# Ledger of designs, part 26: VHH binders against Uncharacterized protein AF_1994

Target 1, 207 residues: Uncharacterized protein AF_1994, of Archaeoglobus fulgidus (o28285)
Amino acid sequence: SVTVGHTTVYYTNVPDAKAEVLAGYLQEEFGFTSDTDILLSMSGNEYEVRIPSSYSSPSEVEESFKVYFALLASRVSEEVFFGSPVKLVLVTHQNDELFAVKNQYSFEKAGRVFVYFKGVDREQAFNLANYLESLVGENYDWDVIFEQSEGVYHVVPFVGINDASELTPEMENSYQSMATELEDVLGGDVVVHLVNFEGYEVAAFEG
Short names: E, the ipSAE of ESMFold2; O, the ipSAE of ESMFold2 at other seeds; V2, 0.75 times the mean of E and O plus 0.25 times the DockQ between their complexes.

## First folded at step 16 (VHH; framework vhh_8pnl_2)

Design N8T11 (from R11T with G103N; at its last look DockQ between E and O 0.85; V2 from the best seeds 0.00; counts 0 for: unsure alone 64.1 < 65)
Fold by ESMFold2 at other seeds, look of step 16:
Structure N8T11 (fold): chain B 207 residues (1-207), chain A 120 residues (1-120)
Amino acid sequence: as target 1 above (207 residues)
Amino acid sequence: QGQLVESGGGLVQPGGSLRLSCADAGDPFSSYYMAWYRQAPGKERELVARITSGDSTNYADFVKGRFTISRDNAKSTLYLQMNSLKPEDTAMYYCARVRYPSNRFTTDYWGQGTRVTVSA
């Protein structure tokens, strides 16, 4: 096993160095202050990471946490396992499965702006990440999904409102300006879709 | 974005009031909830109040109308007005930026805290 801070990774069929990177990554991500045992294995070409929690049943796991956990799977895949398939499993302290996700996106970042992309060029994902960081600085936590369909770029930032009734004029102005500027940055038609922390769209802005 | 900096804590008699402030609470693209948490000695941190970018608020049951969360976007400042304080409100109080709220995990960014003591 390998330990970083309060995070200990027990592993099979995985190189020592990757287990250590995972331990450090999860310690930083969750900030565990109590000793936490992570199980890491590989079967075929898929890494499985089992993360314990104090949830006691699947129904206790919030929809917002499930959204977060799904995004985390893509980050772990790319940052720890070089894009390899990853399954994250949320478990009880008795190792009973509560919720599982597999990575769905590739990943780019600039500062703490994280861009999760599929079906677009990595260069464009990099351009998006850098543009967004230029607006907010290197220490602003921001998750953004980025896809292309039917010739249109879809940029999907997560926002801190619950539903459309909470949309403010200030948010409208900021995001309309961003949608307009992104057409130059990305070189094509853009729609910006705001989603809440449960993954539901609350507004959209055409560039 | 800058560090969250709490102030306004102190020693107060039961029934008294305090106003907590959190500086550098700016959120230029409305990507966070803002929140106040507290931690009493020997206890886990617990939510006190949360406010969305649209000013919708949520309060812990123990607040019972005594506290009010608010913000001033022009000054990038979050507030907690605490009235009718009780000895059981004694704790460190923390300002936080919150995403993907969870009852079991926190990925929130926290300030350093300000101490509130309610005792005679």
Scores: ipSAE 0.734, ipTM 0.868, lowest interface PAE 0.7, mean pLDDT 91
Fold by ESMFold2, look of step 16:
Structure N8T11 (fold): chain B 207 residues (1-207), chain A 120 residues (1-120)
Amino acid sequence: as target 1 above (207 residues)
Amino acid sequence: QGQLVESGGGLVQPGGSLRLSCADAGDPFSSYYMAWYRQAPGKERELVARITSGDSTNYADFVKGRFTISRDNAKSTLYLQMNSLKPEDTAMYYCARVRYPSNRFTTDYWGQGTRVTVSA
């Protein structure tokens, strides 16, 4: 096993160095202050990471945390396992499964703007991340999904409102301007979809 | 990492008031909830109040109408007005940027905190 801070990774069929990177990654991500045991294994070509929690049942797991956990799977895949398939499993302290998710996106970043992308080129994901960082600076935490379907770029920033009734005129103006500018940056039709932390769309802006 | 700076803490008598401020709380693309948390010695941090970018608020049950969270976007400042203070409100108070709220995990970004002491 390998320990970084309060995070200990117990592993099978995984190189020592990757287990250590995972331990450091999760220690920084979660800031564990009590000793926490992570189980890491590889079966076939998929890494499985089991993360313990004090949740007692699946119904206690917030929808917002499930959204976060799904994004984390993509970051762990790219940053720890070089893009390999990853399954994250949320468990009880007795290792009973509560929720599981597989990485769904590739991942790029500029500063702390995180772009989760699918069906678009990595160069375009870099362009999007750099453009967004130019607006907010290097220390602004922002998760953005980026994909293409039927010839349209879909840019999906997560936002700190619960529903459409909270949308302000300032927010509308800022995101409409972004949608318009992104058509030039990305070289095609763009829709910007705002989603809340539970993953529900609350507004959309056509470029 | 600490961009958030809390101030306004101090020593007060029971029944008194304090106004906490959190500087550099700007959110130019509305990508966060903002919150106040507190931690008493030997206790876990707990949510005090949360505010969305659309000004919807949530308060912990122990607040019972005594505290008010607010923001001033022109000043990039978050506030916590605390009235009718009790000795059990004694804690470090932290400003936080919150995404994907969870009752069991936090990946929130926290300030350094400001001390509030309510002495009999």
Scores: ipSAE 0.713, ipTM 0.868, lowest interface PAE 0.8, mean pLDDT 91
ESMFold2 (binder alone), look of step 16: mean pLDDT 77; pTM 0.778

Design S11 (from R11T with T106S; at its last look DockQ between E and O 0.84; V2 from the best seeds 0.70)
Fold by ESMFold2 at other seeds, look of step 16:
Structure S11 (fold): chain B 207 residues (1-207), chain A 120 residues (1-120)
Amino acid sequence: as target 1 above (207 residues)
Amino acid sequence: QGQLVESGGGLVQPGGSLRLSCADAGDPFSSYYMAWYRQAPGKERELVARITSGDSTNYADFVKGRFTISRDNAKSTLYLQMNSLKPEDTAMYYCARVRYPSGRFSTDYWGQGTRVTVSA
């Protein structure tokens, strides 16, 4: 096993160095202040990471945390395992499964703007991340999904409103302007989809 | 985007009022909830109030009716109006930017805090 701070990773048949990187990554991400035991294994071509929690049943796990956990799977895949398939499993302290998710995206960032992408080139994801950082600065936390389907770029920023009834004229103006500008930045048709922290779309803006 | 800075704390008698402020609480693309948390001596931090970018609010059970969270977007400032203060409200109060709220994992990005003392 390897330990960084309060995070100890127990692993089977994976390099010590990868386990240590995982330990450091999770220690920084969660800021564990109590000793926390992570289980890391590989089955076929997929890494499995089991993360303990004080939840006692699946119904206690907030929908917003499930959304966060899904994005984390993609970051762990890219930043710890070089893009390898990853399954994150949220467990009880007795290692009973509560919720599991697999990485769905590649990952790029600029400052603290995080772009989760598929079906587009990394260069385009990099251009999107830099454009968004230019709007908000290096210290603005922003998670954005970026993909292409049927010839259209879909840009999906997460926003801090619960539903469409909270959409303000200022948000509409800002995101419509963004959708229009992104067609030049990305070189094609763009739709910007706003999603809340539970993963539900609250608005869309065609470029 | 600056660091969150709380102010407005102080010493007050039971039944009194205070208004807390949090500077640099701007959110140009509405990507955060904003919140107030508190930590009493010897206790863990706990949520006091949360507000969305669309001004929907959520309050801890102990607060209901006594405190009001609000913000002024023109000034990039978050507020907590505290009325009918009780000695058990004595704590350090923190402004926070919150995404993906969770009851078991910590929320993000706290200020330095402002102290509220309600005399016993």
Scores: ipSAE 0.655, ipTM 0.824, lowest interface PAE 1.0, mean pLDDT 90
Fold by ESMFold2, look of step 16:
Structure S11 (fold): chain B 207 residues (1-207), chain A 120 residues (1-120)
Amino acid sequence: as target 1 above (207 residues)
Amino acid sequence: QGQLVESGGGLVQPGGSLRLSCADAGDPFSSYYMAWYRQAPGKERELVARITSGDSTNYADFVKGRFTISRDNAKSTLYLQMNSLKPEDTAMYYCARVRYPSGRFSTDYWGQGTRVTVSA
């Protein structure tokens, strides 16, 4: 096993160095202050990472955490396992499965702007990340999904409002301006979809 | 984005009031909630209050109407008005940027904290 801070990874069929990177990544990500045992294995062509919690049942797991956990799977795949398939499993302290996700996106970043992308090339994702960082600076925390369907780029930033009733004129103005500028940055038609932390769309802006 | 810096803590008698402030870099694209957490000696950090980018608020049960979270967007400043303080409110108070709220996990960005002491 390998330990970084309070995070210990027990592993099979993976290199020691990967387990250590995972331990450090999860220690930083979760900031565990009590000893936490992570199980890491390779199953078929897929890494499996089992993360313990004090949840007692699947119904206790918040929708917002499930959204976060799904994004985390894509980051772990790219940052720890160089794009390899990853399954993250949230478990009880008795190792009973509560919730599982697999990585669905590739991942790029600029500063703390994180772009999760599918169906677009990495250079475009990099251009999106850099453009967004230029608006907000290198220390602005922002998760954004980026994909293309039917010839339209879909840019999906996560926002800190609960539902559409909280959308302000200032938010509308800022995001309309961004949608318009992104058509030049990405070289095509753009729709910006705002989603709340539970993954529900609260607004959309055409470029 | 600047470092979150809390201020306004201090010693106060039971029943007294304090106003905590948190300087931040603003939230021009509404990408997170703002929150106050507290941590008493020997305890885990716990949520005190949270405010969305649309000004919806959520308070821990122990607040019971005594505290008010608010912000001034022009000054990029978060506030916690604390009234009717009790000795059990003694803690280090932190402002935070919060995404994907969870009762069991936190990946929030935290300030350095300001100490509040309520002694009889």
Scores: ipSAE 0.638, ipTM 0.825, lowest interface PAE 1.0, mean pLDDT 90
ESMFold2 (binder alone), look of step 16: mean pLDDT 78; pTM 0.785

Design T11V12 (from R11T with T107V; at its last look DockQ between E and O 0.89; V2 from the best seeds 0.00; counts 0 for: grease 25.2 > 24.2, SAP .708 > .668)
Fold by ESMFold2 at other seeds, look of step 16:
Structure T11V12 (fold): chain B 207 residues (1-207), chain A 120 residues (1-120)
Amino acid sequence: as target 1 above (207 residues)
Amino acid sequence: QGQLVESGGGLVQPGGSLRLSCADAGDPFSSYYMAWYRQAPGKERELVARITSGDSTNYADFVKGRFTISRDNAKSTLYLQMNSLKPEDTAMYYCARVRYPSGRFTVDYWGQGTRVTVSA
């Protein structure tokens, strides 16, 4: 096993170095203050990471946490396992499965702006991440999904409102300006889709 | 986006009031909720109140109408109005940026805190 801070990773069929990187990554991500045992294994080409929690049943897991956990799977895949398939499993302290996700996206970042992308190249994801960081600064936490479909770039930032009735004029103006500017940055038609922390779209802005 | 800076704490008698303030840069992209948390000596940090960028509010059960979270968008300032204070409200109070709220895990950014002491 390997320990970083309060995070101990027990592993099989995985190189020591990857287990150590995972331990450090999860310690920083969750900031565990009590000793936490992570199980890491590999079967075929898929890494499985089992993360304990104090939840007692699947119905206790908030939808917002499930959204977060799904994004985390993509970050772990890219930052720890070089893009390899990853399954994250949320478990009880008795290792009973509560919720599982697999990585869905590649990942790029600028500062703390995190871009989860599929169907676009990494250079474009990098351009998007840098543009967004230029707007908000290097310490602004922001998760954004980025895809292309039928010649249109779809940029999907997560936002801290519950539904469309909470949109402010300032938000509308800022996101409309962003959608327009992104057409130059990405070199094509853009739609910006705002999603809440439960993953539901609350607004869209065409460039 | 600078550090969160809380103010307005102090010593107050039971039944008294305080208003806490938190300066934050405007957030035209609304990528997080704002919240107040508190931590009493020897206890775990706990949520007090949360507000969305659209001013929807959520309060911990122990608040029971005594505290009000609010924002002044023109001043980029978050407030916690605390009325009918009790000795058990004695704690460090923190302003926070919150994403993906969860009762078991939290991935938040915290201010340095302001101390509230409620003592007879």
Scores: ipSAE 0.559, ipTM 0.795, lowest interface PAE 1.4, mean pLDDT 89
Fold by ESMFold2, look of step 16:
Structure T11V12 (fold): chain B 207 residues (1-207), chain A 120 residues (1-120)
Amino acid sequence: as target 1 above (207 residues)
Amino acid sequence: QGQLVESGGGLVQPGGSLRLSCADAGDPFSSYYMAWYRQAPGKERELVARITSGDSTNYADFVKGRFTISRDNAKSTLYLQMNSLKPEDTAMYYCARVRYPSGRFTVDYWGQGTRVTVSA
């Protein structure tokens, strides 16, 4: 096993170096202050990471946490396992499975702007991340999904409102300006879709 | 660049009031909630109140209407008005940015805190 801070990774059939990187990554991500035991294994070419929690049943796991956990799987795949397939499993302290996800996206970042992309090339994801970071600075936490469908770029930032009734004129102006500018940045038609932390769309802006 | 600075803590008698403030650099794209958390000695941090970018609020059950979270966007300042203070409210109070709200796991950015002491 390997320990970083309060995070101990118990692993089989994986290199020591990957277990150590995982321990450090999860310690930083979750900030565990109590000793936490992570189980890491590999089957075929897929890594499985089991993360304990104080949840006692699947119904207790909030939709917002499931959204976060799915994004985390993509970051762990890219940052720890060099893009390899990853399954994250949320478990009880008795190791009972509560919720599992596999990485769905590739990942790029600029500062703390995180771009999760699929169906677009990495250069465009990098351009998007840098553009967004130029607007908000290097210490602004922001998760954004980036896809292409039918020749249109879809940019999906997560936002801190619950539904469309909370949308302000200031938000509308800021995001409309972004949608317009992104057509130049990405070189094509753009729609910006705002989603709340449960993953539901609350507004859309055409470039 | 996004540092959170709390103020307004102090010593107060039971039944008294305090107003906590938190300076924030602003949220130009409304990408997070703002929140107040507290941590009493020997205890875990716990949510006190949370506010969305659209001013929807959520309070912990122990608040029972005694505290009010609010925001002044022109001043880039978050507030917690605390009334009817009790000794069990004694804690360090933290301003936070919150994404993916969860009762057990959060992705937060924390201020350094301001101390509140409620004692006769």
Scores: ipSAE 0.624, ipTM 0.807, lowest interface PAE 1.1, mean pLDDT 90
ESMFold2 (binder alone), look of step 16: mean pLDDT 80; pTM 0.807

Design T3T11 (from R11T with V98T; at its last fold request DockQ between E and O 0.91; V2 from the best seeds 0.00; counts 0 for: grease 25.3 > 24.2)
Fold by ESMFold2 at other seeds, fold request of step 18:
Structure T3T11 (fold): chain B 207 residues (1-207), chain A 120 residues (1-120)
Amino acid sequence: as target 1 above (207 residues)
Amino acid sequence: QGQLVESGGGLVQPGGSLRLSCADAGDPFSSYYMAWYRQAPGKERELVARITSGDSTNYADFVKGRFTISRDNAKSTLYLQMNSLKPEDTAMYYCARTRYPSGRFTTDYWGQGTRVTVSA
C-alpha cells in the first residue's frame, strides 16, 4: 500500500508509482482528515478505484454528488492514468457498492477551468479552456462540458443556480456575450447550455 | 477571484449578535453556491447556510431562523448575520465556494476561518 496524507491506496496489478499518484490526487481532491482506505485494481485495460464513504444505501447519495463523481472519473482517467479507462466505485465502509461510473470524457484545463470534451479536437478544447480562463482568472472553479452534434458546438458550463427562475439579467448578458464570442474562438456555430449541479439544463444561449 | 478571507468573529455573551464577512467572494459567471460552514472543537465541519447565485437560501436545522446568509455583489462580499447566539454556536466559521452538494463529502474551497466564542 501507499499513503499520502490521510489517503492510503491498497492496490493489485497496478504499478507502485500510479498508486502513489492516485493517493496524492484523491488526498488533494477530497482533503481527507481521517484515514481513508482506497482500493485500486486493474482488470484488462480498466482501472477500478473504490472510494469508501459513510453513505449507508444507494438512495442516500445526492444527485449532485453523482454528477460530480462522474466528472471526477474523467479527471482521474486523464490526470492519474493518462487517459486509460477508469471505473470509480462509491462504497460503504464494508466495501458494499453504492454506485459506479466510468469516465465519459477527455479532459483539458486552464487554471481551474476544467473542460470535459468528446467529439471535438483537443486543440479546440484547449482553446476553449484558455478563453474561459482569460475571462475569470486562474483561480476560478468552472466545470464545462464541450461536445459537437450536427455541426454545432455545445458548450455546457455548470452553474450555481437551481432552475430557470433564478436566472438574472446579469447572467443572461454575460452568457449571451460569451456565446457570441465563442463562435469566433471555435470557428463555428455555438450554443451555450447552462446546467445546474444536478445535471439539468436551466438556460441556453445561441451565438 | 482571490482567496476568501473571513472576519467579524469574536467573543460574545449568550443572546448576543455578530455579523461575519467574507471578502473576495466574487463569482462573475455564477459557477458556485456560496456557503458558511462551522467546526466546533472535536466535531466535524458542518454546513450552516448556503446561497445560490439567484439568492435562494438553505439553512441547517440547528440555525432555526437565528442566522441569515446574504451577499453584496457590488462589494464581492458574503455575510452571515448571527443573532440569538448560544454557547453551542462556539466554533470556527468558514466561508466557502461550494459546488455539487453532498452530505458526506466536501470538495469545497474555503478560507482560514474566523473564531466565534459564545460564553458569559
Scores: ipSAE 0.692, ipTM 0.852, lowest interface PAE 0.8, mean pLDDT 91
Fold by ESMFold2, fold request of step 18:
Structure T3T11 (fold): chain B 207 residues (1-207), chain A 120 residues (1-120)
Amino acid sequence: as target 1 above (207 residues)
Amino acid sequence: QGQLVESGGGLVQPGGSLRLSCADAGDPFSSYYMAWYRQAPGKERELVARITSGDSTNYADFVKGRFTISRDNAKSTLYLQMNSLKPEDTAMYYCARTRYPSGRFTTDYWGQGTRVTVSA
């Protein structure tokens, strides 16, 4: 096994170096202050990472945490395993499965602006991340999904409102301006979709 | 943008009031909830109150009715008005930027805290 801070990774069929990177990544991500045992294995071409929690049943896991966990799977795939398939499994302290997710996106970042992308090339994801960072600075947390479908770029920032009734004129103005400018930045038609922390769309802005 | 800085803590008699402030709480693209957490000695940190970018609020059952979370966007400042304080409210109070709320996992960004002590 390998330990970084309070995070210990027990692993099979995985190189020591990868287990160590995972331990460091999860220690930084979760900030564990109590000793936490992570199980890491590989079967076929997929890494499985089992992360313990104090949840006692699947119904206790918040929808917002499930959204976060799904995004984390893509980051772990890219940052620890060079884009390899990853399954993250949330478990009880008795290793009973509560929730599992596989990585769905590639990942790019600028500062703390995190872009999860599919169907677009990495250069465009990099351009999007840098543009967004230029608006907010390097210490602003922002998760953004980025896809292309039927010739349209879909840019999907996560936002801290629950539904459309909470949109302010300032938010509308800021995101409409972003949608318009992104058509020049990305070189095509753009729709910006705001989603809440449960993953539901609360607004959309055409460029 | 910026480091969160809490202030307004102190020693207060039971039944008294305090207003906590959190500076540098700006959020130009509304990517966060803002929250107050507290941690008493020997206890785990717990949510006190949360506010969305659209001013919807959520309070822990334990503190509902006595505390009010609010913010002033023009000053990039978050507030916690605490009334009818009780000795069990004694704790460090932290301002936080939070995303993807969870009852089992904590946020990445909170300030250094301000101490509130309620005793006779």
Scores: ipSAE 0.711, ipTM 0.866, lowest interface PAE 0.8, mean pLDDT 91
ESMFold2, look of step 16: ipSAE 0.634; ipTM 0.819
ESMFold2 (binder alone), look of step 16: mean pLDDT 78; pTM 0.783
ESMFold2 at other seeds, look of step 16: ipSAE 0.647; ipTM 0.826
ESMFold2, fold request of step 18: ipSAE 0.682, 0.680; ipTM 0.846, 0.848
ESMFold2 (binder alone), fold request of step 18: mean pLDDT 78, 78, 78; pTM 0.786, 0.784, 0.787
ESMFold2 at other seeds, fold request of step 18: ipSAE 0.645, 0.671; ipTM 0.833, 0.842

Design T9T11 (from R11T with R104T; at its last look DockQ between E and O 0.02; V2 from the best seeds 0.00; counts 0 for: pae O 3.8 > 2, placed apart)
Fold by ESMFold2, look of step 16:
Formats: C-alpha cells, sequence, structure tokens
Structure T9T11 (fold): chain B 207 residues (1-207), chain A 120 residues (1-120)
C-alpha cells in the first residue's frame, strides 16, 4: 500500500507509481483529515477506485454529489491514469457499494476552470478553457461540459441557481455576451446551456 | 484571489443580535451557492444557511426563524442577520462558496471565520 497524508491506497495489478499518484490526487481533492483507505484494482483495461464514505445507504447520496462524482471520474482517468477507463465506486466503510460511475469525458483546464469535453478537439477545449479563465481569473472554480452535436458547439457551465425562475438580468447579459463571443473563439455556431448542480438545464443562450 | 473575509462577530448576551458580513461574495457568472457554516469547540462544522444566486434560501432547523441570510450584489457582500441569540450559537462562523452540495463531503471553499460568543 502507499500513503499520502491521510489517504492510503491498497492496490492490485497496478504499478506502485500510479497508486501513489492516486493517493496524492484524492488527498488533495477531498482533503481527508481522518485516515481513509482507498481500494484500487485493474481488470482488463479498466481501473476501479473504491472510495469510502460516511453514507450508510444509496438514498443518502445527494444527486448533486453524484454529478460531481461523475466529473471526478473523468479527471481521475485523465490526470492519474492517462485517459484509461476508470470506474469510481462510492462505498460505505464496510465496502458496500452505494454508487458507481465511469469516466465519460476528456479533460482540459486553465487555472481552476475545468473543461470536460467529448466530440471536439483538445485544442478547442484548451481555447475554451483559456477564454473562460480570461473572464474570471485563475482562482475561479468552474466546471464546464463541452460537446459538439449536429455542427453546433454546446458549452455547458454549471451554475448556482436551482431553476429558470432564478435567472437574473446580470446572468442573462453575461451569458449572452459569452455565447456571442464564443462563436469567434470556437469558429462555429454556439449554444451555451446553463445547468444546475443536479445536472438539469435551467437556461440556454444562442451565440 | 477569491478570498472570503468574514466580520461582525463578537460577544453578546443571550437574546442579543449580530450581523455577520462576508466580503467578495459577488459572482457575475453565478457558479456558486453562498453559505454560512459554523463550528463550535469540539463539534463538527454544520450548515447554518445557504443562498442561491437567485436569492433562494435554505436554513438549518436549529436557526430557523432567528437568522436571515441575504446578499447585496452591489456591494458584493453576503450577510447573516442573527437575532435572539442563544448560548448554543457560540461558534466560529464561516462564509463559504458551495458547489455540488453534500452532507458528507466538503468540496467548499471557506473563509477564515469570525467568532461569535453568546454568554451571560
Amino acid sequence: as target 1 above (207 residues)
Amino acid sequence: QGQLVESGGGLVQPGGSLRLSCADAGDPFSSYYMAWYRQAPGKERELVARITSGDSTNYADFVKGRFTISRDNAKSTLYLQMNSLKPEDTAMYYCARVRYPSGTFTTDYWGQGTRVTVSA
């Protein structure tokens, strides 16, 4: 096993170096202050990472945390396992499965703006990340999904409102301006879709 | 930057009032909820109140009706108005930026806190 801070990774069929990177990554991500035992294994070409929690049943896991956990799977795949398939499993302290997710996106970042992308070039994702960082600065936490469908770029930032009734004039102005500017940045038609932390769309802005 | 700075704490008698402030709460892209948490000595941090970018609020049961969370977008300031204070409200109070709310995992960014003491 390997330990970084309070995070200990027990592993099979995985090189020592990757287990150590995972331990450091999860220690930084979760900031564990109590000793936490992570199980890491590989079967075929898929890594499985079992992360313990104080949840006692699947119904206790918030929908918002499930959204976060799914994004984390993509980050772990890219940052720790060089894009390899990853399954993250949330478990009880007794190792009972509560929730599992697999990575769905590639990942780019600029500062703390995180772009999760599929169906677009990495250079396009890089351009998006840099543009967004230029708007908000390097210490602004922002998760954004980026896809292309039917010749249209879909940019999907997560936002801190529950539904459309909370959309403010300031938000409308800011996101409409962004949608328009992104057509030049990305070189095509753009729709910006705002999603809440449970993953539901609350507004859309055409470039 | 994005540092959160709390103020307005102090010593008050039971039944008194305080208004906590948190600077740098503004967010034109609305990528966070804002919240107040507290931590009493020897206790775990707990949510006091949360507010969305659209001013929807959520309060912990223990403070319902006595405290009001609000914000002033023009001043980029988050507030917690605390009335009818009780000795059990004694704690460090923290302003926080919240994404993906979770009852178990702490993914939030926290300020340094302001102390509130309620004693006779």
Scores: ipSAE 0.585, ipTM 0.803, lowest interface PAE 1.3, mean pLDDT 89
Fold by ESMFold2 at other seeds, look of step 16:
Structure T9T11 (fold): chain B 207 residues (1-207), chain A 120 residues (1-120)
Amino acid sequence: as target 1 above (207 residues)
Amino acid sequence: QGQLVESGGGLVQPGGSLRLSCADAGDPFSSYYMAWYRQAPGKERELVARITSGDSTNYADFVKGRFTISRDNAKSTLYLQMNSLKPEDTAMYYCARVRYPSGTFTTDYWGQGTRVTVSA
């Protein structure tokens, strides 16, 4: 086992150094103040990371946490395991499975703007991250999915509204302007999809 | 909770038509962007068509003008009119709210689906 702060990783078939990096990463990410035991293993080509929680059943897991957890799998894959396949498993204190996700995206960031991308190259993901970071500065945490399909770039920021009725004219104008500007930044057609923290799309703006 | 129920599938000959329906038993239909997905045996679920709260539509390239998504908010019902059906359209068809990351969540209000079979 290896411990960093309150995070202890018990591991099988994984090098000591990777377990230590994981322990440090999760300690920083979750800020555990109580001793927390993480199980790390490798089977085939996939790392499995089992993370305990105070939830006692799958139905208790908040939908916004499921979205966060799904994105976290991509960050862990990139930042701890150099892009290797990762399965994150949320468990009870008795190690019973509550929710599991696999990494789906590559990951790039600028300041506190986190870009999760698929079907686009890393340079474009980095350009998007820098554009968004320069717009809002270092004091804004922002998760954004970035995909391309059928010749269209899809930029999917997670926003703090639940449905379209919460959009103000100022927000609509700002996101419409963003969609238009991103066509120049990315060099193609753009749709900006606003999603709530439960992952549901609530508005879309064509560039 | 808020389960979507698909209907209208069946067996048709190539060139035939079907109209799929999707009813929402729970949530206000008009507040969400909705989509039709399909899954052929041994393949990943794929987007067929989507519709915004303002009735703007988007279609997968393979649709090529053959399908039309629409909705009736008074009835809380989503439709997919499928014309000029081809054998490659054979699949289970599902309606769902658009959610990200796509395909990650087993409880995305996806129902049991409705089967479309296109064969001579």
Scores: ipSAE 0.153, ipTM 0.626, lowest interface PAE 3.8, mean pLDDT 85
ESMFold2 (binder alone), look of step 16: mean pLDDT 78; pTM 0.786

